# VHH binders against o75319, part 184

Target 1, 181 residues: o75319
Amino acid sequence: GNHIPERWKDYLPVGQRMPGTRFIAFKVPLQKSFEKKLAPEECFSPLDLFNKIREQNEELGLIIDLTYTQRYYKPEDLPETVPYLKIFTVGHQVPDDETIFKFKHAVNGFLKENKDNDKLIGVHCTHGLNRTGYLICRYLIDVEGVRPDDAIELFNRCRGHCLERQNYIEDLQNGPIRKNW

## First folded at step 12 (VHH)

Design R15 (framework vhh_h_nbbcii10_fgla)
Fold by ESMFold2-Fast, scan of step 12:
Structure R15 (fold): chain B 181 residues (1-181), chain A 125 residues (1-125)
Amino acid sequence: as target 1 above (181 residues)
Amino acid sequence: QVQLVESGGGLVQPGGSLRLSCAASGFTFSSYESYALGWFRQAPGQGLEAVAAIYSGGGSTYYADSVKGRFTISRDNSKNTLYLQMNSLRAEDTAVYYCAAKLPGEYGSHRYDYWGQGTLVTVSS
């Protein structure tokens, strides 16, 4: 295994900050060992991630990694000043309540500890789209009281790609609010 | 000031070899001051093509499929010089070759930040 994830090149590396929130979404960074399989313009390492965030005049305060693997990069590849949280999620399936609650708890904790700054919560899965978009939207709907269609539109616009999985979209629009956390 | 200066281009017959050099000034090839160093080329009437790259961490390299097994990218950090060894040259390798540097920090991201002026390589009998 040191192969590039399927369709990884099809997606914009980093989206824009979601206005009115502390969220920014991106696809999984790939450590330097993957770069021999990429053209220079296709590279997106942990260093590239931080440079792209800085180009937007933003600063990361937390990274939440939703991938089910540890092969793409290691927490040690990140600056020591940026906390890293791993929440293992399986693709194709709507995240279970335990996963949703872990995500909400991490976000709420970050926001309480970072009241005096404007640092962002960076969220990614493999493509930074379906699992990432689901959990961010779920947080906005359940905790912030955003209407489902508004949350989805905001995510799609800022990520630069639309949520693709109909089961995720349906759960966000018609599923129950998870308020027991 | 950052500058990249290519040299070593010229006329060579098919099957021949050339070594291109890129002398850098204003920064070093350490992972602290550079992220990636690469060679690009532009053939007459065509767009810019990535040829080879060498990354500061892990010593990893990239090669375009058209040059794999024939070209070798290397660097000498003590001389602050990047090299492209080109063997088994073909008419299709005729192009202006550019050296480029991708620096870490605010501007060192998805694109190469600094470019040389180019050096012409002509493969013809």
Scores: ipSAE 0.000, ipTM 0.114, lowest interface PAE 19.5, mean pLDDT 84

Design R16 (framework vhh_h_nbbcii10_fgla)
Fold by ESMFold2-Fast, scan of step 12:
Parts: structure tokens; sequence; C-alpha cells
Structure R16 (fold): chain B 181 residues (1-181), chain A 126 residues (1-126)
């Protein structure tokens, strides 16, 4: 089964860099076997991802894949020069503390090793919205001290779509700060 | 062209058993992030109520308190078919049963499923 993820076409492929951060969010790229179900302008392969990032005058230094599947594309479909990290994250619930810790650790490690360049951390789940937006906002709130509403607004503006999961939004606004490290 | 087609409804005596099937087309059950699948029912003169659901990602199931221990939801990915095994049927189980699917991935399973079948009538009566 190579069915296109439902609602995947409803979302912009790639957002804009979130100003003041190294984050850029996008929806899951689909390997070429999916392209027979897509019009040319709907295609968003791993190659298309890198082309769209370059069109924004940006460069990826890390991809964090939050999907709970490996069916959409394989790490070998990415340039070998760009590190790839898989964090299996279930889409129905607020990510657990271990997942939040792994995300924070990966981001902090990248930033420490990339102080002298301006490369981006690309983050995606299936739609590049709820799991992606939650973990990016959680990082900004817990690590960088950004106010929850400001983090959410920044993500929504730059992604071009608003976070949809009310429980995720409520956890960001009212939940405890996770100090896992 | 997502479509859900229920079958297996009919007349059954109290205490009897029945298995409902829901054949899906236009998407696949083999994807962990594709769909949450469920059964809903509407009894005569009543509103729609959730009966059972199965989640693609976590493999978790949900059952309404009224059916827990009597009904079992399952799916067969090779046949792209969802099942509801109904045991120890009661007159109160009389309803039209609907198969429903909801997007998974970034979406939480909710009462507002995205795709619905046409329904199959189950009558529990002597």
Amino acid sequence: as target 1 above (181 residues)
Amino acid sequence: QVQLVESGGGLVQPGGSLRLSCAASGFTFSSYESYALGWFRQAPGQGLEAVAAIYSGGGSTYYADSVKGRFTISRDNSKNTLYLQMNSLRAEDTAVYYCAAQYTGDYRLSPEFDYWGQGTLVTVSS
C-alpha cells in the first residue's frame, strides 16, 4: 500500500524559517513511487524538499523525522551530507517526556556544533503541523523561555497553518515546563 | 474515492452472535498512520453513539461501556476489512451500525469521523 496520507495535499509543502531560530517545518516528503498518484505540481519528494529550501536561500543541516512510520521515504533518499534523525512519535497524544527530551537533546547538539554557520533544523511529521509544531514550541518555551502564545503564533505564521490539536495547544499554554535534558 | 461498505447485519435472537464487516477502498489499513477505524450505531429514536474503535498507530482499542466484554473490534490488513464481533446480543443493541474512518497521522480520533459507510441494520428480537 502506497496511499497518499489523508489531507496531505491540504498543507503547504514547506514553511518559512522561524525568525530568531534555526527551525523550518515541512510536511513529509513522499518517495517517487507515490508520484503516479499526484499531479506534477503536487509532487513533494526529498529532492523537491531540498529545492524548495534552496529557493528560500536556506540550507538544511539536520532533518528530524517525527513520523511513526518508514513508508513515506527512506533516509537513503536524502543527501548523505545531511544528518537524519528518526524520533518515532505517535500522532494522537501529547508526546511523552522521553520524546521531548530526545528532541531537545538533538536540537541542542546541532546548535552547539553549528555555531559558526546558519544551517537549519528541518522538522516534519506527516503534515508538518501538530507533532512538529508541538515539539518546536515546547523547545522554544522550555529551553529558550519564549512565552507559549508567542511560540505558537510564530510557528503558525511561519508554517502557514495553525496548530489544530486543542490538547496540544492547552499543554503548551498551561502544562508544566519539561526540564528533561 | 474513499468508500466504506458494511455487511453482516440482520435479525438475531437475544443471546445470539453476529459479525459485521466493513470493506474499505481508496485507502489501506497497512499504514500505521493512515486511519483510525470505528463502529458507531444509531438506535431507533436515539442519537448516534460510538461503539468501538481501533487505532492504526498504537494498536489501541476503545469500547463503549455498554458493549465492553461482549463486542470485539478487529481488522485484517490483507483484506482491507474492519470487523465487529458481537456476542451476547441484547434487545438494546438493535440499531443501524455504521463503519467510520478518521485520518490519523497528526489528527486525534474524534467523534467527527471523516468517512462513513451507509449503515447495516441489526435487529435483536424474538
Scores: ipSAE 0.000, ipTM 0.148, lowest interface PAE 13.3, mean pLDDT 83

Design R17 (framework vhh_h_nbbcii10_fgla)
Fold by ESMFold2-Fast, scan of step 12:
Structure R17 (fold): chain B 181 residues (1-181), chain A 125 residues (1-125)
Amino acid sequence: as target 1 above (181 residues)
Amino acid sequence: QVQLVESGGGLVQPGGSLRLSCAASGFTFSSYESYALGWFRQAPGQGLEAVAAIYSGGGSTYYADSVKGRFTISRDNSKNTLYLQMNSLRAEDTAVYYCATPSRGEFGYTKYNYWGQGTLVTVSS
């Protein structure tokens, strides 16, 4: 349906680039059919996403969509020049090892192809917070060797909202480095 | 033609050490430096287990909890060779060890698609 996701209005549309990385996080864009349920200042369409990224003097090179649905917008609503990757993740549970592996390899592939530019990897779930923050932090911890608390602090500061799910935070701080295959 | 050839396996007593090598041909490690290169093992009657991986991002490495502190993964791009230094070997390390490289997913999901023939490591008195 075209019901607005629960609490979606409570979150900033787009965070800032995480310094030292190619990541930027945002909440799910909503296609035009949702705009009748939103005040003009609440609208955040795929077009609005790209406008807000440009306002920060940044450019997207990849969007990774972590939602378990395709009802909010379609890949066709994005510029043809920007690759789109869908990784279906369910809310509430820590992403499984296969999901983590998919995310890591997508990021690594992007970085290899884009080492001569400054384009960003945009990552979102519904709120751009829990699943998004978990996978970005998991990448920084497992691949880049960042301390868990530092990764979480960096994400929270740049997103403008703190990770909320205690099980995700606990896994990042005390869980194992993930198997990769 | 992509080929991976493991070597260095053999019979060793508990507490011993072995160094495994994986020589690659038909591609260069510089073309895979943005992806994980890894070692996997399969013990008798068990499934595949990831053992260690080396990533391009900041020189990061991964180790399974069962081998952390005992095994060290490294790579030599000039020799196109991946290594696994195995110290303080235990009976439960007995397995066929495989090296693997990913196929490229073009910003999508990638999997380990190029596998060697494996090298047997037996840890026994």
Scores: ipSAE 0.000, ipTM 0.113, lowest interface PAE 15.8, mean pLDDT 82

Design R18 (framework vhh_h_nbbcii10_fgla)
Fold by ESMFold2-Fast, scan of step 12:
Structure R18 (fold): chain B 181 residues (1-181), chain A 126 residues (1-126)
Amino acid sequence: as target 1 above (181 residues)
Amino acid sequence: QVQLVESGGGLVQPGGSLRLSCAASGFTFSSYESYALGWFRQAPGQGLEAVAAIYSGGGSTYYADSVKGRFTISRDNSKNTLYLQMNSLRAEDTAVYYCAAHGYSGEYPLTSYDYWGQGTLVTVSS
């Protein structure tokens, strides 16, 4: 079945671009088959995602999907011109080094190939909060040298919701910097 | 129409091994390559817990910390069967094991599985 994810309605669909970065975070879009279970104002399809990004005068150049499933929408529901990358990330646990390195590699590759434009990297998990916030903040800390508290504050402010998982927050604040490949 | 049937449970002594199988009918695993398949267990007098999951797209697997390094989840699309290889079994692994299909969000506890088997009992004791 097409069951709506737990607490999905509790979160804003799309945050704001994180200033000084190419990141924007959002909750998982739900394909048209879910719309019969949602009020019109609750709908957030792949099309709705791109409309909301355009309403902010932004453009997506890459989507990174951190969910452990593809039942919510299909890559085919996205414009053919926007690359889609799946990084299967289990919730509740701090992502392992392999997952962190995959994320960093994808971001670095995008930035290198998109130096001549201002397109955004869209990142989502189910709620666009814990896994999403962790990996974005980990990138800012490890690669861009941002202070952990500043990265977390920036993410929280721009997403419109605070990171909830204490183990994720603790790892960002006190954990080791992971070296890039 | 959709059925999941577990097999392979039984009595085993500590340190032993068992392989559980989950045969699916009414749908095919190849059509589910964008979805998760998983194993859950319920110990006597306790609640349901997630044990392992395999993401159909060929991504990473999930394992509960208590079973990491001992259990291996796998699937065979040609046989439409999900497996759980259980090694170095401990008394605390005693439980009814359930297989489940579809819609895993990657969060524990799991809340999106649509189809469940009836369970198979695993008893680890001398």
Scores: ipSAE 0.005, ipTM 0.177, lowest interface PAE 10.7, mean pLDDT 83

Design R19 (framework vhh_6fv0_2)
Fold by ESMFold2-Fast, scan of step 12:
Structure R19 (fold): chain B 181 residues (1-181), chain A 120 residues (1-120)
Amino acid sequence: as target 1 above (181 residues)
Amino acid sequence: QVQLQESGGGLVQPGGSLRLSCAASGFTFSSYDMYWVRQAPEKGLEWVSTISWSGGSTYYKDSVKGRFTVSRDNAKNTLYLQMNSLKPEDAAQYYCAKTPGEYGSRFDYRGQGTQVTVSS
């Protein structure tokens, strides 16, 4: 249904570009049918997403949608010039190795194909926090060699909200590096 | 071919100021985000600040926010870091770097850096 996700209003719509990376994180955009349940200043549609990113003098080149649902918006609500990738990820659990490898593959492919521009990889789950922050940090740690605490601090600062799930934080800090991709 | 040359470091007392410069060559400077990173003797390499390719967006490590200001002059291929209210914890070798993550690379910093010492 068209009910607003729990706690969705508690989070900033879009974070800032994560410096040193091509990542920007945001909460799930909500299509026009949700607007009847929102004040004008609470609206965050796919169009609002692109307007807010443009206001930061940034441009999206890829959207990675980590939600386990199609109810919030459809790919057709996005500009045709921006590729959309769906990676179905369950909440509350640390993403499995297959999900981590799919995310890394998508990011690596984007970077190789976009070496001549500075377009961003937009990543979101429902709140743009736990699943989103985990996969971005996992990429930075495993592929870019960033220290876990530095990756988490960078994500938290740029998103404007701290990672909330202790199992995700624990895996990032003390878990094994996933190199088999 | 990519060359980065830092300058402007020195010895300063707590509360003092320094302005660092980075002269870039061998790549299209205006097409890349640029970074300031530092290596403290006992902490290792730390990210300090980023400025977008256009200069329209700037980002800072929490501990330097409000005290440091990054800027760039794309016509001169030069990056700057204005450091005010310097603290002993800011003492480090400072390097400028080109965008990391491109093709899976870490920070690309090639110069000797510029040494910042804070002592009373």
Scores: ipSAE 0.000, ipTM 0.119, lowest interface PAE 17.6, mean pLDDT 84

Design R2 (framework vhh_4orz_3)
Fold by ESMFold2-Fast, scan of step 12:
Structure R2 (fold): chain B 181 residues (1-181), chain A 120 residues (1-120)
Amino acid sequence: as target 1 above (181 residues)
Amino acid sequence: EVQLVESGGGLVQAGGSLRLFCAASGFTFSSYAMAWLRQAPGKRREWVALITSGGSTDYADSVKDRFTISRDNAKNTVSLQMNSLKPEDTAIYFCAAGPSGDYGYRFDYWGQGTQVTVSS
């Protein structure tokens, strides 16, 4: 299956680090087999991801993969030194409380183990936008006490694309704080 | 009430052709990616062909250049044209529908399948 995800080319490969946090968001990297369907300037492999992060003078310490598929790339395509965590999420629906808890637990664990460095938590879904933005913002609101509108603005600015799904935005702005971490 | 109903399966000689059809109802067909998957006895279901809501297609290496997937949004149908069939193509073929952006091995809606048997 070398099908390029719909609209994948419409989004910037990698955003910028979200200032004051350890988060960086990006779209799903595509393994080498997908390159036959891409122009050289459109390629975004796991290697390209790490090169783009280094170009920003940043370093990844963890990747959290929110896609429901394993067809885009394999964990083995990543450097052995960077932990990889898969949290299966379905698109279009606001992630459930179990998924939110898993995400928060992974982030808190990373931060505890990485107090002495400035390595980043890389988060992606297919486009690095809706599920990715929701879970990052949910963490900032529930755990860090950031105001919902400030969290959303920060994510949108640093990702270079605005959260698109109104149900996600509505839940972030008006939904309950989940103290499940 | 979501339904995907496959048809067009049957017995065919190696080197022959079959065309499978899937009729969809109960969801906004034009917004969904459509796929064909197959399962041989004792094996895991494997993805065969995909067509996005925008009409882009992709195929498993085992069927490239032999199979063609197409869709008709006016009729809510997806089709699979299978040429140069091999005994190894023998399987139950399933129609599946999933949202854009997360295809792979998980789809939200599945048909009940249609049997394809290729004799030597």
Scores: ipSAE 0.000, ipTM 0.155, lowest interface PAE 12.3, mean pLDDT 86

Design R20 (framework vhh_6fv0_2)
Fold by ESMFold2-Fast, scan of step 12:
Structure R20 (fold): chain B 181 residues (1-181), chain A 119 residues (1-119)
Amino acid sequence: as target 1 above (181 residues)
Amino acid sequence: QVQLQESGGGLVQPGGSLRLSCAASGFTFSSYDMYWVRQAPEKGLEWVSTISWSGGSTYYKDSVKGRFTVSRDNAKNTLYLQMNSLKPEDAAQYYCARSYGDYPLTDYRGQGTQVTVSS
């Protein structure tokens, strides 16, 4: 069956754009087949995602999907004009260096190709919180030189929820800088 | 009761091919994304490939792209992994696994099938 992800309803669908960056974080959209298990106010489809982004006067230029499944929605449910990138990320564990490098390369490539616009990089995992927040903060710390506590505070404020996983927070604050591409 | 049964492993020479199969029962196979994962001796479990519930989307570990092809037959409740141009580093116990949500894969996994690559 099409079971709703555990605690998915506990999280705000879409955060705010992180000022000074091109990032916006959100929880996983759920395709139409999940709507029979949701109240109208709980629905958050791919269409709902794009409507909420537009309501903020923003535009998505890339979606990075960090989930380990295609169960929740299909790339075909997204507008064909918005590139979709899947980076399979192990839940509950700090992402490995290969995953961190893939994320950094995708972000750097998007920014180089989108210098002449203000389109956003949308990043999500299941809840749009732990894996999503880790990789965004890791990028800000390693590439942009942001202090770890500042990166975490910025993400928490803009997402509307605080990073929950202590191992992720510990790695961001005290872990090594990942220097290679 | 959910059951996953892998088969098709064996010994091949470098550059050889194998096709793995996974027979699924006890659940609506066509409603779930499926994974192939592997574990080499004294190594952790490593993700290899994902196929969506419909077969419309496939994803691969970078080191196997262009060499491995995942497919499924929902009418037969069977998952496949076609492995071409096998390398010594591909030697491992291969498992199929049902995706219930995000990794780690704690839902259901089969007993596995052994792949050995040597001259």
Scores: ipSAE 0.014, ipTM 0.248, lowest interface PAE 8.0, mean pLDDT 87

Design R21 (framework vhh_6fv0_2)
Fold by ESMFold2-Fast, scan of step 12:
Order: C-alpha cells, then structure tokens, then sequence
Structure R21 (fold): chain B 181 residues (1-181), chain A 120 residues (1-120)
C-alpha cells in the first residue's frame, strides 16, 4: 500500500549527527509513489535524504534499515556507492539479542573499514525514533561505555524528538548489557 | 472502530494442523500490514508472522518457518494462518493484530484471540 505511516508527518525527516559518534538518525524515506498523498514540503524521498545530509555537510557511508517492511522504498532507490543493510526489527517490543548483535557487528565492521574517513552510519525505522534510538543507545552503552541517561539525552537532542516507548527506555536504563557472542 | 475477530483454534495432536482466520472491520484492511502474535502461559507476547498490505511479502519467527504460512484475502477483509506440523511449544492464545509497520500503531489493535492447544 501507498498509505503514509501513522504520525510519519509529525517527525523531522533527519536529525543531526550525534557528536562523538558516527551516527545520524532519520525517519523512513518514502518512494515517489507516496508523493500524491503529501504536500511538496512534506516529501522525503531517498533523494531528499541524501540532499539533507549533504546540506549538513555530512556524507553517508552506510544505511541500516530497521523497518519490518520493504514497501516504503527499495535499496535500488539509494546510490550504489552507499551500502544498505536490512535488519528486520519488530516494533513495540525491545529488540532481541540476535538483532542487537547484528546491529553491533554492522557498526563495528563499518568503523573498522572507515577509520580514515568521517562518513556516517545512517539508522532508521519508520519514525527514526524508538527502534532506531534503542539500538543506537544500546550500542553506545554496551560498546562505548556511555551512561544510559547520557546516551538517551544525546539521541533525543540530536534526533529532535524523545524516545517514546517506556519499555525501551527502561531496558536501556536498567536492563543487562548484551556482551556475549 | 477497529475490530479483529480470530477463529479456528482448538485442540490438536503434535504433528497436526490448524488454520486460523481473522475477520477485520472498521479500517481499510488492504492498506495495512497484518500480524499474528501469540502468548503462551510461560512466555510473554511473541511475534509469529507478518504479511504486507498487498500479500506480496511474508515474514516468520524462525521457529515456525516452513511450518506456518500467513496469507490474506483483501476482498474479504480476512487474514489467515495455516499451521502445520504443530509442536507442543506452539500452544498459545493467538491474536491477529493491525497497525502500520513502524513505531506508531504497531500492535495497537488486537482481537480477543483464539486458543491453540497441542497435546497427545
């Protein structure tokens, strides 16, 4: 379907780079078929995403797509020069350990291969908020040793919207560190 | 008002089959991804399967892949779950759920559920 995701229009298209990290978060881009349901100023296509990143004087080196659907845009709608990784992540529930470790592995691999540049890891779910914010914060807490409240504050400030799901926030603040593979 | 009504549950022996149905009303069924979720007494709510709005894409929990098949009939506003080779660990209350794929509305609406029991 060409229905616009609920509340998608309520969120800023793309946040700012999270200082001290390679992360930038955004909401899901919508392919051209969705534009009939959007005012010109509401459009946020894959092309619009890259234009907005460039306007911030940043460059994407990897996109991690956390949505549990492929109907919003296709990998073929992205520049061939930017790797795309799909991690199917169910909304509403805290991501499982397999999903968390896949995310960590992808981030660690990108960082090792991009030591000599400053390219960003773009992360999105539907709104670029709950699943996106959870996995980025989980990485910062578990791998980088950031305090949970500091990670959450940094994400909220840079995304321009606060994490909404209390179970995600609770897990980040009080849940176990996922460190086994 | 979104309404979801599951049916087709029952008692089956290990290795048996059941087909669950979910009748949907109160929203544009053909515009939304649909979900099957389950809750066993010893576990929390578990996602089982997703089918895209068009029926063109399906996704499954690893433990049910190859055994369960989700499908939909948009003309009849009905969602189905064909369950084959049922195992004791599949015993649960099964719910269909709707909402848009994403943060808002995901699993916002569930039916009352249909009970699946697997025992010899």
Amino acid sequence: as target 1 above (181 residues)
Amino acid sequence: QVQLQESGGGLVQPGGSLRLSCAASGFTFSSYDMYWVRQAPEKGLEWVSTISWSGGSTYYKDSVKGRFTVSRDNAKNTLYLQMNSLKPEDAAQYYCATGQSGEYGYFDHRGQGTQVTVSS
Scores: ipSAE 0.011, ipTM 0.231, lowest interface PAE 9.1, mean pLDDT 86

Design R22 (framework vhh_6fv0_2)
Fold by ESMFold2-Fast, scan of step 12:
Structure R22 (fold): chain B 181 residues (1-181), chain A 119 residues (1-119)
Amino acid sequence: as target 1 above (181 residues)
Amino acid sequence: QVQLQESGGGLVQPGGSLRLSCAASGFTFSSYDMYWVRQAPEKGLEWVSTISWSGGSTYYKDSVKGRFTVSRDNAKNTLYLQMNSLKPEDAAQYYCAKLTGDYRSPDVRGQGTQVTVSS
């Protein structure tokens, strides 16, 4: 049952750092057992993730995994020097307020602990788009006061792919600000 | 200071049920997400289930969804895992832990409680 996630090959593995922030978004890395189903140029393992980020002259200080499953890779496939945080999110629906709060709390905690460095917060779901883009944009809007359209445009440009789910986009643009979280 | 004590394991036949408990002390239990992990012989730690600090959100490993139910009683500082329709592949040492984000290095893990599924 190690089939490649639907449409996973359609997406760029890693985006660019979002300027003015500590965020970088990417699609889910796939452990070695998936490689027989991939051409060499399609492979994107945990090791490949770190190599691509180093190639950009960046360094990960935290990975936030938004997938609902552990089947794609194991936390032990990551360097022990990089903290890993799992926030389970279900696809299709806008993340609930508790999930939004967990994400904001994790980001704020990382930023306080990493004032003396420039390490990045890496965020991914399956494709590194909808759940990932929603939570990053929600943080920028609610915590940093960025205008919704500006947050979405920044994410889209840096990820190299546009947010696809209309309900996510509508919540970011017209939904309530979760300032208490 | 942080202490976690698991209990409720035992030997059951396939299809049987067990209810695991985790008694927590030394921290504000109601402020932390909690999770259950398991380790079978010669295997690494495997995540099983997570429950949010409020109890409002629960998450499960695909293979246990529909069979296991995690719950918590914040007034008693206790975490539970109700396991139904147990399978041989569920046999493992079960541990509870405070969710720190990285279960490769849990804050404190107790001795665990052994679950054996055999006929």
Scores: ipSAE 0.006, ipTM 0.283, lowest interface PAE 10.7, mean pLDDT 86

Design R23 (framework vhh_6fv0_2)
Fold by ESMFold2-Fast, scan of step 12:
Structure R23 (fold): chain B 181 residues (1-181), chain A 121 residues (1-121)
Amino acid sequence: as target 1 above (181 residues)
Amino acid sequence: QVQLQESGGGLVQPGGSLRLSCAASGFTFSSYDMYWVRQAPEKGLEWVSTISWSGGSTYYKDSVKGRFTVSRDNAKNTLYLQMNSLKPEDAAQYYCAAYPSGEFGTAFDIRGQGTQVTVSS
């Protein structure tokens, strides 16, 4: 399966750093084998990801991969200096408490170990939107005390696309705070 | 055209074993990572296990590690889940799925009708 994910071309490759946080969101990078199905301007490899981040004068310190597959790129395609964490999440359903806890634990650990720098936590699912936006916003709400609507607006603005899944939005706005940090 | 057909479910006592099968047709099975997911009554869909397209990598939900084993036979277009030491908490409708584009469209690109697993004394 080297088919391009549905609607993948519709989304900006990389958003902007979310001000006041260490988060940056992007869509899944696609390894070299996918480039046969893409025009040169559509390519977004792991190398392209790091080039685009550097073009924003930012540096990645951690990648959290929320996709349910390893077929899009391999961890070995990333620089050895950037830790990679896989958290398997299915699309469409709100992530469970175990998944939310794993995400919070990874973020908290990174921040504790990176107090003396300004490196970013890169988060992606397939489109870098719904699962990605949910978990980032959930962290901001539950751990940082950000108001739900403010977290969602910040993510939408910086990603350049709005969260689309109504069940995710409803859980962020009206769901319980998960105190699993 | 594209079909997934699960089988092998049934009633078993706690501590028993079952082997689930998923027969795939209408797509290039060997090009897809395959998934076992389950749904208990009144609960959401829960991931159980993943096997890569080649069979070279397997992943499991923490609560089933050491008890369940996923495998595949690409020559037969068939996915398997060997379930040992079954617990009441494992009772659910089990589905196989392929997931190339899970964020939009269907949660899983392809899924079958499922096979029911009941664990009771």
Scores: ipSAE 0.012, ipTM 0.300, lowest interface PAE 9.2, mean pLDDT 85

Design R24 (framework vhh_6fv0_2)
Fold by ESMFold2-Fast, scan of step 12:
Order: C-alpha cells, then structure tokens, then sequence
Structure R24 (fold): chain B 181 residues (1-181), chain A 119 residues (1-119)
C-alpha cells in the first residue's frame, strides 16, 4: 500500500556525513505515488535524496537498503550509476550475525573499490535510525575499533536523532564483537 | 482470514530439482511481497527468497543464487520456488510467508512442505 510509514514525518530526511567515515544515514525515500499524501515540504523521493546530498557537497557511491519491504521505492527509481544493495532486516530485534556480516562485507568491498574517491555509503531503514544506526555503529566498533559510546554519539549527532531502541544500544555497548568471518 | 498452503516438497538426490507451490487466499495477493523461508532441524528460520508484489524484483540468499528461482502467478494467487541443483544443505521445512508488517515476523499459515536431499 501507499500508507506513509508511522512517524516517518517526524525524522529529518538526510543526516550529515559522519566525519572520519564514508557513511551518511537517511530515512526511506518514498516514490511519487506517496506524494498526494504529503505536503510539498514533506516530500522525500529518490530524486530529493540525491538533491539533498548534493546540497551538502557530497556524492553517493552505494545505497544499502535495510527495510524488510519493497513498497516504498524500487531500485529502478535510482540513478544507474549508483549501486543498490538490499539487506532484508526485520525491525525491533537486534540484527542477526548473518545480516551484520553481509553489511560488513558490502562496506569493506565498497571501500576497497573506492580508494581513489570520496563517495559515500548511504544507509537507510524506514526512519534511518535504529537498524541503520545499529549496523553503522556495529561496523565502527567491530572493524574500525571505535569505542561504543563514541560511535553512538557520532551517529546520533550526524543523524540529528538519537538511537531509540534500548536493546540495540545495550548490544552495541556490552555485546560481543562480531568477528571471525 | 489469511491462508497460505505450501506443497511440492519431497525426497530428491543431490543435483535434483523440486518445484514448491504456495496457494494463497484471504487477502489481495497481488498487493503483497511474498517470501520463502526455511528451517532445518535445530536451526532458526532462514530467509531464502523474496518476490515483489508485481513479480518485477526478486532477491535470494547468497547460497541459493543461480540455483533457485522464485516466481508468482497473481491471477491464480500462487507463489512458486523452482529449486535446481539441490544440495544436502538445502534440506529443510519450507514455508511461504506474507510479511505482516516491516516490524513484525512473517505470517505462516501451514505446516510447510518438507524437502529432503539424500543419496
């Protein structure tokens, strides 16, 4: 359906690039069929996403879509030049190890292939907050050795909204480092 | 009332093929993305494949890419999974599912269909 996701309007469309990283987080773009339910200033289509990132003097090199649905927009709505990766991630629960490792492999592969540019990895779920923030922070902690509280603070500041799910925060702060694959 | 009924499982030798079917009723089938998930003994549910509401987009677990093909017939309210080059690791109970919402687990209506791969 064309139902606007609950609370979707409450979140900023796009955060800022996380300094020292290639990550930028945003909420799910909504294809044109949703626009009749939105005021002009509320619209955030795939085109709007790219315009807002360009306004920050940034460029997307990869989009990682963490939603567990295809109803909001289709890969065909994105420029051909920007790779799109779908990682189906159920909300509310901490992402499983398979999902975490898929995310890490995608990020590592992108960074290896994009050493000579400054293109960003755009990551989103529905609100661009809990699943998105968890996986970005998990990467920073496990791969880059960032202290958990620093990773969370950096994400919150750059996204413009704080991680909301206590189970996600608890896992980031006190859970095991996911490694060995 | 939403109902999903899986069929088509059975015993095959490694390298064999099976085609699973899922008959759906009680909802507008053509409006929903559909999923195949599986569960092997003593393992959790594993996502296998997704097909969009229109059939225009398909996605697969890495270990089944190139071997499995998901399809749907919206006129018949039926979901399919064509499984080729079956491996022992594919042995599991297979379920079709409709996502109840982005923040909830998939909706199961039957006992699934058993796939056994043995030489």
Amino acid sequence: as target 1 above (181 residues)
Amino acid sequence: QVQLQESGGGLVQPGGSLRLSCAASGFTFSSYDMYWVRQAPEKGLEWVSTISWSGGSTYYKDSVKGRFTVSRDNAKNTLYLQMNSLKPEDAAQYYCAKHRGEYTYLDYRGQGTQVTVSS
Scores: ipSAE 0.014, ipTM 0.305, lowest interface PAE 8.4, mean pLDDT 87

